# Ledger of designs, part 128: VH-VL binders against NAD kinase (nadK)

Target 1, 268 residues: NAD kinase (nadK), of Syntrophomonas wolfei subsp. wolfei (q0aze0)
Amino acid sequence: MKIILVNNRFKENTEKKAQEIAGQLSALNVEVIIDNGLDEPYAGTVDFIMVLGGDGTMLRAARRYGQRAIPVLGVNMGTVGFLSNIEINELAEYLPLILREEYSLEARMMLEVAVFQQQSLLTRVFCLNELLLRSNSPRMLSFALEISGQKLEPYRGDGLIVSTTTGSTAYSLSAGGPIADPQLDAFIVTPVASHIINKRPLVVSPEREISLHLLEEREAIIGIDGQIKMDFGAENRVLIKRAPHPLLMVNLKAKPFFTSIDRSLQRQ
Below, E stands for the ipSAE of ESMFold2; O stands for the ipSAE of OpenDDE; V2 stands for 0.75 times the mean of E and O plus 0.25 times the DockQ between their complexes.

## First folded at step 8 (VH-VL)

Design J7 (from D66 with heavy chain T59K, light chain Q55E; framework fv_oberotatug; at its last look DockQ between E and O 0.70; V2 from the best seeds 0.00; counts 0 for: pae E 3.7 > 2)
Fold by OpenDDE, look of step 8:
Structure J7 (fold): chain C 268 residues (1-268), chain A 124 residues (1-124), chain B 107 residues (1-107)
Amino acid sequence: as target 1 above (268 residues)
Amino acid sequence: EVQLVESGGGLVKPGGSLRLSCAASGFTFSNAWMSWVRQAPGKGLEWVGRIKSKIDGGKTDYAAPVQGRFTISRDDSKNTLYLQMNSLKTEDTAVYYCTTHPRYSGSFLAFDIWGQGTLVTVSS
Amino acid sequence: DVQMTQSPSSLSASVGDRVTITCRASQSISRYLSWYQQRPGKAPNLLIYKASNLESGVPSRFSGSGSGTDFTLTISTLQPEDFATYYCQQSYDKPWTFGQGTKVEIK
């Protein structure tokens, strides 16, 4: 068995724990790769991914490895969030089951985000939470939203969020989006400080495609999961689809989503 | 209401074959791990085998006494679990139960739902 | 294989009694232990999972404790419907195995 341990090099406690766990796994004849974000994603074949830390670390892991259909376990290390399944102090108890593959998987829809300049593809990324289009100045943006070829009225505001249901409890929620059951596949389109006061979030079928572009020569940015930023201008287009592969999240124990919302919402 | 209903039990001679069915209702069958558990007359419970959900690979595991003779399969479109029993022995005589594993626990530590069972008698 | 040994094999009790059944594993199984109740002519019912978690719908007079190799099922106040056979079961390693059962009879 080969396992990737994903941690955050800027969080010393996660680095130390990764080394400790790596030692334990090695003693059990498990090959271990540690990914602290410093290097490129490990390109070799692996059987399991263990994420040590909080939601941010999980989001990075999802972007780096989510397309590879590898089981991903979130191990919480004292943070509040929605993406961890067990606590670090529970790992010893569940480790035998992990090694014996006695766990279930929960498929979480991811976004495929393609950014174009004219007709040329600049970049394509997969992400677990959301894409954010936002003004890079105190001025509002004017941008076009199209859903499966249907052109909506132009949006005016600070920006727009296109989120998965997983991401519904992230920035989308702060912007006034609905809380969605993570077992449901859907897009959530949430305006950010819209000029139109009655502009409401949209819940969109995962079978549809979403496109965005600016209607004016303005400086904007695209944000992915709050961790990746890129410039976005009038010459750019963004196309959002359901990713071809979901993130396979490991479920070792029951976590009641709806009863833990009040507690976990403090992460934003 | 969650329900499991076994069928297909009966009398069979040693060396014979029998196929049991388990009809599931009241839950998302395709997401469930399923097991067979048997109980000889007047005896205790014995795990026979398990099949995982398709999303979890659909793999099967068997107890040693039935390994190579019994096959567990599922038809998710029919919400049905099967147990194909070949080369039956007298010691296979038992009530056979189909069971689910806890739906909201990824560790599947127990059998939370049971059918009423179906009797299989292997006798010359 | 992990062997599960229950004690006692049978016991006699009266309504209102406190009943304790023990289960011992041949090796450590952490907390991967479940308890079942089986009434005559009926299928087993899950009572406790993961050593101490009460299954939904099960009366609170049932409780489980233990970890490693030694586990206990307790019925705080025995009721008429509790006369049955009880089984422990480990899910730590395959094959999953049951205890031999404990029959709780009317005194």
Scores: ipSAE 0.830, ipTM 0.911, lowest interface PAE 0.7, mean pLDDT 94
Fold by ESMFold2, look of step 8:
Structure J7 (fold): chain C 268 residues (1-268), chain A 124 residues (1-124), chain B 107 residues (1-107)
Amino acid sequence: as target 1 above (268 residues)
Amino acid sequence: EVQLVESGGGLVKPGGSLRLSCAASGFTFSNAWMSWVRQAPGKGLEWVGRIKSKIDGGKTDYAAPVQGRFTISRDDSKNTLYLQMNSLKTEDTAVYYCTTHPRYSGSFLAFDIWGQGTLVTVSS
Amino acid sequence: DVQMTQSPSSLSASVGDRVTITCRASQSISRYLSWYQQRPGKAPNLLIYKASNLESGVPSRFSGSGSGTDFTLTISTLQPEDFATYYCQQSYDKPWTFGQGTKVEIK
């Protein structure tokens, strides 16, 4: 059995714990690949991914490995978030189940984001929470949103968020979007500081194709999960679709979403 | 109302075959791990086998006495669990229960919902 | 295979008695143990999961304890409906095995 152990090199306790766990697994004849964020994603075949850290570390793991249909377990290292299943002090109890593959999976929709210059593909990236289009200057943006070829009236404001249901509790929420059940597949389209009063958040079928482009020359950026940034100008378009594969999150311990949302949101 | 209803039990000669079914209602069957558990007359409980949900890989596991003779399958469109029993032996005589493992509870490795059972008698 | 040994195999008790049933595993199973009640002529029903957690709808007179190899089911004040056979079950390693059962009978 081969696993990837994802940690964050800027959080020393995750690095120390990753080395400790790797030693324990090696003693059980389990091959361990440590991904601390410094190197390129591991390209070989693995059976399981363990994420040591908070939501940010899980977001990086999802972007790197989420399309490979590999079980991913979030292990909380002390900061309460939305994407962990067990606490680090519980890992020893659950490790036998992990090694015996005695766990269930919950599918979480991901976004496929393709950015173009004119008609040339520049990059394709996958994300778990959201794509953010926003102004990168004091000036507002004027931009067009198309949903499956249906052109909405132009937007004017600071930007737009296209979120998964998992991302509904991240930036989309701060911009006025709804909290969504992460077991649903949907896009949540949330305007950011819109000057057009009738532009309300939209909940959109995951089968739709979402397109964005600027209507006038302005400095803008595309943000991915709050962790990747790229320049976006009048020559660019972005196309957003449901990713081919969901993130397969491991469920070892009940974590009831609805009874815990107030406590989890107090992290904000 | 959550229910499991087994059917298909009966009398069969050694070497014969029998197919049990378990109709499920009142819960999301497609997410559930399902097991068969049997109980010989006047005896204790014995796990027979388990099938995982499709999202969890759909894997089947069997107890050694039935390995290679019994096959567990599911039809999620009909909310039905099946047990195909081949090469039956007299020691397979038992009440067969259909059971669930909850997916989203602290009971995930327990058998939380049980059917009424169906009797299989293997005798000449 | 993990062998589960219950003690006693049977007992005779009166309504109101405190009843204790033990279950020993042949190797450590952490807390992956459940308890079931089977009333005469009925299917089993889950009482306790993960050693000590009471299943929804189960009366509070039932409790479980233990970890590793030794586990206990306690009925604090036996009721008429509690005369049944009780089984422990480990879910640590396949095949998932049951104890042989403990019959609780009216004295």
Scores: ipSAE 0.343, ipTM 0.715, lowest interface PAE 3.7, mean pLDDT 89
ESMFold2 (binder alone), look of step 8: mean pLDDT 91; pTM 0.931

Design L6 (from t18 with heavy chain Y102W S106H, light chain S33I; framework fv_ixekizumab; at its last look DockQ between E and O 0.68; V2 from the best seeds 0.00; counts 0 for: pae E 3.9 > 2)
Fold by ESMFold2, look of step 8:
Structure L6 (fold): chain C 268 residues (1-268), chain A 122 residues (1-122), chain B 112 residues (1-112)
Amino acid sequence: as target 1 above (268 residues)
Amino acid sequence: QVQLVQSGAEVKKPGSSVKVSCKASGGTFSSYAIHWVRQAPGQGLEWMGVIIPILGTADYNQRFKGRVTITADESTSTAYMELSSLRSEDTAVYYCARGHTWKTSHGYFDYWGQGTLVTVSS
Amino acid sequence: DIVMTQTPLSLSVTPGQPASISCRSSQSLLHSIGFNYLHWYLQKPGQSPQLLIYLGSNRASGVPDRFSGSGSGTDFTLKISRVEAEDVGVYYCMQALQTPLTFGQGTKLEIK
């Protein structure tokens, strides 16, 4: 059995804990690969991914490994978020279940984001929470949204969020979008500070294609999960689709989404 | 508590096909492998194949290759097994069973359906 | 395919007496992390199979402690320390190391 431990190298606490856990697993004949963000993602076959940290570390793991059909367990190291399942002090209790493969999985839809310059692909990235299109100057953006080739009336404002249901409790929520059950597959399209009153948040079938481009030259950015930023101008467009594979999140301990909403949102 | 409920008994002619359903309740459907096992009268158990609904992947016993199709409908928490080109030796009780894991192998079957008798009359 | 061979194919046991069933595989079922992917089931008359033992030696939930599994690699044993009337039925071992999953022929246990 081979396991990846994902941590954040900028948080010394998680590095030390990852080494400790790797030692415990190695004593049980489990091969361990540590991914602290410094190296490229491990390319070989693995059976399980353990994320040590908060929602941000899980977002990085999802971008790196979410398309590979590998179970991913969130292990909380401090502040409770939406994406951890167990606490670090519970790991010893649950480790036998992990090794015996006695856990359930929950599928979480991901986005596939392709950014073009004119007709040439610049980059393709996957994300768990959201894509943000946002002005990078005091001036508003004018931009076009297309859903499966259907052109909506132009948008004008600070930007737009296209999120998954998992991302509904992240930036989309702050911008006025609904909280969505992460068990649903959908896009949530949330305007950011729209100048146009009739631009309401939209809930869109995951089978649709979403396209964005600027209608006039402005300084803009594309943000991915609040962690990756790309310049975006009038020569660019972005295409957003459901990713080919969901993130497979491990459930070892019951974490009722609805009864925990208030506590988890106090983190913000 | 997890429960698997199968469709009712069927009588079929040789050369036809049968589709047996297996509805899961009382637990998570999509993250567990659903296996199909048959038992001819007075005989032992024979594994036919498996589906993992969350991944949409299926694997089949090569003995039945080309005759067995296993599918799942996540919206109804129902797995299906279709056996075509029926022969009299296909007369058996057909069971669905849930594996404890999301993999096609390694699983032990902790929950079983009640069985569906399929009779292929000559 | 991994072939599973059970012996005996039938047993007749006086209540209160022990019973033992052997299961042999054509290949080792031992995984590198130390688990044997061998499982045991009981099919009582007129019922679906039910899980008794998983991973060679672990008793399933609700199974009485008179049932035990042992062995490793290619040779496995199911033991019943004191047979009761409710234990009548057919016992199957199954390998789950790799597909196709395969069962032993079954061992029919009867009460004298």
Scores: ipSAE 0.454, ipTM 0.779, lowest interface PAE 3.2, mean pLDDT 90
Fold by OpenDDE, look of step 8:
Structure L6 (fold): chain C 268 residues (1-268), chain A 122 residues (1-122), chain B 112 residues (1-112)
Amino acid sequence: as target 1 above (268 residues)
Amino acid sequence: QVQLVQSGAEVKKPGSSVKVSCKASGGTFSSYAIHWVRQAPGQGLEWMGVIIPILGTADYNQRFKGRVTITADESTSTAYMELSSLRSEDTAVYYCARGHTWKTSHGYFDYWGQGTLVTVSS
Amino acid sequence: DIVMTQTPLSLSVTPGQPASISCRSSQSLLHSIGFNYLHWYLQKPGQSPQLLIYLGSNRASGVPDRFSGSGSGTDFTLKISRVEAEDVGVYYCMQALQTPLTFGQGTKLEIK
């Protein structure tokens, strides 16, 4: 068995824990690769991915490895989030199940985001939460949204979020998007604006395609999961589709999603 | 609480095909593998193949030489096993069983269907 | 393919007496952390098989403690400390180390 431990190099505790776990697994004849984000994703075949940290680390792991049909387990290390399944202090208890591969999987839809310059592909990425288009200045954007060839009225505002249902509890939520059942596959299209945008968020079938482009010569940026940023101008187009493969999240421990949401909302 | 309910008995001619269904309830269908096992009259158990619904991938016992096709419909929590080019030796009770793992191997069968008798006769 | 061999193929036992069934695999079923990819099933007359012991030594839910599984590597044993009438049926061992999954021939347990 070969396992990738994904941690955050900027969090020393996760690095130390990764080394510790690697030692334990090695003693059990498990090959371990540690990915702290410094190097390129491991290209070899692996049987399991263990993410040590919070939601941000999971998002990075998903972008790096999600296109591969590999079970991914989120192990929380003291952060509040939605993407971890067990706590670090529970790992010892569940390790036998992991090694026996006796666990349930949950498929989470990912986005395929393609950015073009005219007809040329600049980049293609897969992400778990969302794509963000936003202005890079105090000025509002004017941009076109097209869904499966259907051109909507131009959008005017600070930006737009195209999110998965998994991402519905992330930036989309802060922007006024609906909370979605993570077991449901759908796009959530949430406008970002303070006063001008009065359009409601859209829930869109995962079978459709979403395209965005600017209608004016303005400076904008594309954000992916709040971690990747790239410049976006009038010459660019972005195409969002359902990724061909979902992220396979390991479910060792049942977590009551909606109860957690209610608790979180009560804190607001 | 988990139950696997299979389709009814079938009588088929040699050379024809049979498709048996297995509907799961009381659990998470896509999270587990569904195996097919058959038992000829008075004989032991023979593993035919498995499907992992969440992946849509199947694995087969090569002894059947491509005659077996296993599919799954997640929307209905139903797995199917189709056996083609039927012969008299295929007369057996066919069982679906849930594997207590998402993979094709390593798991044990914690729940079984009631079985489906398929009789092949001219 | 991994060959599973059970002995005996039939067993007649007086109620209250112990029973023992052996299962041997052509390859080791032992994992590095100490569990075995060996499972036991019971098929009672006219019924579907049911899980009895999993991973060599763990009783399935609802299985009486008079049943026990032991062994490691290639040699495994199912024991019934006190056979009861309800224990009548055919017992199968199965390896799940690799596909194709394979069963033993089955051991038919009858009451004297």
Scores: ipSAE 0.468, ipTM 0.792, lowest interface PAE 1.3, mean pLDDT 93
ESMFold2 (binder alone), look of step 8: mean pLDDT 93; pTM 0.954
ESMFold2, look of step 10: ipSAE 0.346; ipTM 0.731
ESMFold2 (binder alone), look of step 10: mean pLDDT 93; pTM 0.954
OpenDDE, look of step 10: ipSAE 0.458; ipTM 0.790

Design L8 (from L1 with heavy chain T57R S106K, light chain N58D; framework fv_ixekizumab; at its last look DockQ between E and O 0.02; V2 from the best seeds 0.00; counts 0 for: pae O 13.6 > 2, placed apart)
Fold by ESMFold2, look of step 8:
Structure L8 (fold): chain C 268 residues (1-268), chain A 122 residues (1-122), chain B 112 residues (1-112)
Amino acid sequence: as target 1 above (268 residues)
Amino acid sequence: QVQLVQSGAEVKKPGSSVKVSCKASGGTFSSYAIHWVRQAPGQGLEWMGVIIPILGRADYNQRFKGRVTITADESTSTAYMELSSLRSEDTAVYYCARGHTFKTSKGYFDYWGQGTLVTVSS
Amino acid sequence: DIVMTQTPLSLSVTPGQPASISCRSSQSLLHSIGFNYLHWYLQKPGQSPQLLIYLGSDRASGVPDRFSGSGSGTDFTLKISRVEAEDVGVYYCMQALQTPLTFGQGTKLEIK
């Protein structure tokens, strides 16, 4: 058995804990690869990925490994986010189940993002939460959205978010998008500060293809999961599809999604 | 409570095909492997193949390759096994069983369907 | 294909007496992390098989402690410390190390 331990190199407590866990696993004849983000993603065959940290570390793991059909477990080492399943102090309790492969999986849709300059592919990136198109100046953007070849009326505003249901509680929520059940597959398209009053958030079938391009020259940015940024201009187009493979999230401990948001709503 | 409920008994002629369904309830369908095992009258158990719905992958016992197709419909939590070019030797009870993991191997079968008798006679 | 061989193929036991069933594989079922991918099932008359023992020695939920599994590598044993009338049926071992998954021939247990 081979396991990748993913941690954040800028958080010293995760580095020490990753080494400690690696030692425990090695004593059980488990081969361990540590991924702290500095090296290229491990390319060999692995059975399991353990993410030590919060949602940001999980997002990086998803981008690196999410297309490889490897189970991924989120282990929280701080304030629990939306993507962790167990706490670090529970790991010893659950480790036997991990080794016996006695867990279930939940599929989380990912986005496949292809950015073009005119007709040439510049890059292809996968993400778990969202793609953000936003202005990189005080001026608004004027941009076109196409859904499976259907051209919508132009958008005007600060930008647009194309999110998964998992990403519905991230930037999309702040921009006025709905909270979505992460067990659903869908795109959530949320305008950012739209000046066009009838531009409501859209929930779109995961089978659709989404295209964005600017209608006039402006400085813009494409953001991926809030962690990758790319310049975007009038010569560019981005195409967004459901990624070929979902992120396979490990479920060892029941974590009811609606309890966390319901508690927040009860305080209002 | 996990349950696997299979379609009813069938009588088929040689050369035809049969499709047996296996509906899962009481648990997550897509994250577990669904295996098919048959048992001819008075004989032992024979593994036919497996599907892993979350991955969309099937794997087959080579003995049946070319005649067996295993599929799944996640929207109905139902797996299917279709056996073609039936022979009298294919008369058996066909079981579906849930593997405890999403993998094609290393799983133990913790839940079994009730079995579907398929009789092949002219 | 991994061949699984059970002995005996038939076993008659007086109620209250122990029973032992052997299962041998044509290659080791022991994984490097210490698990044997060998499982035991019981098929009672007229019923579907049911899981008894998994990973060589772990009892499935609801299985009485009179059932135990032991062995490693290529040689495995299922023991019943005190046979009861409800234990009648056919016992199968199955290897799950690799596909195709394969069963032993079965051991029919009867009450004398």
Scores: ipSAE 0.427, ipTM 0.771, lowest interface PAE 3.5, mean pLDDT 89
Fold by OpenDDE, look of step 8:
Structure L8 (fold): chain C 268 residues (1-268), chain A 122 residues (1-122), chain B 112 residues (1-112)
Amino acid sequence: as target 1 above (268 residues)
Amino acid sequence: QVQLVQSGAEVKKPGSSVKVSCKASGGTFSSYAIHWVRQAPGQGLEWMGVIIPILGRADYNQRFKGRVTITADESTSTAYMELSSLRSEDTAVYYCARGHTFKTSKGYFDYWGQGTLVTVSS
Amino acid sequence: DIVMTQTPLSLSVTPGQPASISCRSSQSLLHSIGFNYLHWYLQKPGQSPQLLIYLGSDRASGVPDRFSGSGSGTDFTLKISRVEAEDVGVYYCMQALQTPLTFGQGTKLEIK
């Protein structure tokens, strides 16, 4: 068995824990690769991915490895989030199940985001939460949204979020988007504006394609999962589709999603 | 919390065998290695061997020349160490310890049993 | 086998004073990712050994901060900043790089 441990090099505690766990796994004749984000994703074949940290680390892991259809386990390191399944102090308890591959998997839809310069592809990424288009200035943007070839009325606002159901509890939620069942596959299109928005969030079938472009000569940015940023201008187009493969999240411990949401909302 | 409870003291004749048990509680038995370490009176610590219960694999200190057999029962969370062809120099306190270590590992012994005195005398 | 050598073998310390124990390995215990296969144990009189420091420098749960481990490769040091009466016992270093696991001879710490 070969396992990737994904941690955050900027958080010393996760790095140390990764090394500790690597030693433990090595003692059990498990090959371990540690990915702290410093290097390119490991290109070799692996059987399992453990993410040590919070949601941000999971998002990075998903972008790096999600397309490879590898079971991914979120191990919380004491942060608040939605993407971890077990706590770090529970890892030892569930380790036998992991090694014996006695766990359930939950498929989470990911986005395929393609950014073009006119007709040329600039970049293609897979992400678990969302794509954000936003203004790079205090001024609102004017941009076009097209869904499966259907042109909607032009959008005016600070930006737009296209999120998975997994991402519904992330930035989309803050922008007024609906909370979605993570077991449901759908796009959530949430407008972002500094004032009252005349557009409602859209729930869109994962079978459709979403395209965005600016209607004016202004500078904007594309954000991916709140971690990747790229410039976006009038000559650019973004195409969003359902990723061909979902993220396979390991489910060792049942987590009541909706009760957790209620609890979270009560804290606000 | 994790506890390792070992079987009681033994008095054995030379040439006989002794089997010491180590029952783990308060944690996950199969996720860790169980090591055996002995200590002769007034002497230091000597590693005897290890078992990885989940794998059913054991490794031994070759200094014992095959006299040591380590087994584990996952259903009862109990590890066993049997030492055969006992000699007077085998008189020692035998410890089990939970560890993360099997071979090339940075594992450590985070919990120890209370020890079992084995006395070999004619 | 990897040989572990501790110095001194015995140490008498006045309460409140610092103590230092050295452990040397015949082979490097350093892993490529930066950790060391070196652990420290304390065996108090009449008790089982207990984990003190693991991976060279990490304190085990419940271990006071007056204890610290340092070193890398083949040379390691256990330090006690202020020795207390409860620190009496025999200290052992152990390598876990390869089997057989091997211990140092032990360092007996006594109070003056």
Scores: ipSAE 0.000, ipTM 0.479, lowest interface PAE 13.6, mean pLDDT 91
ESMFold2 (binder alone), look of step 8: mean pLDDT 91; pTM 0.942

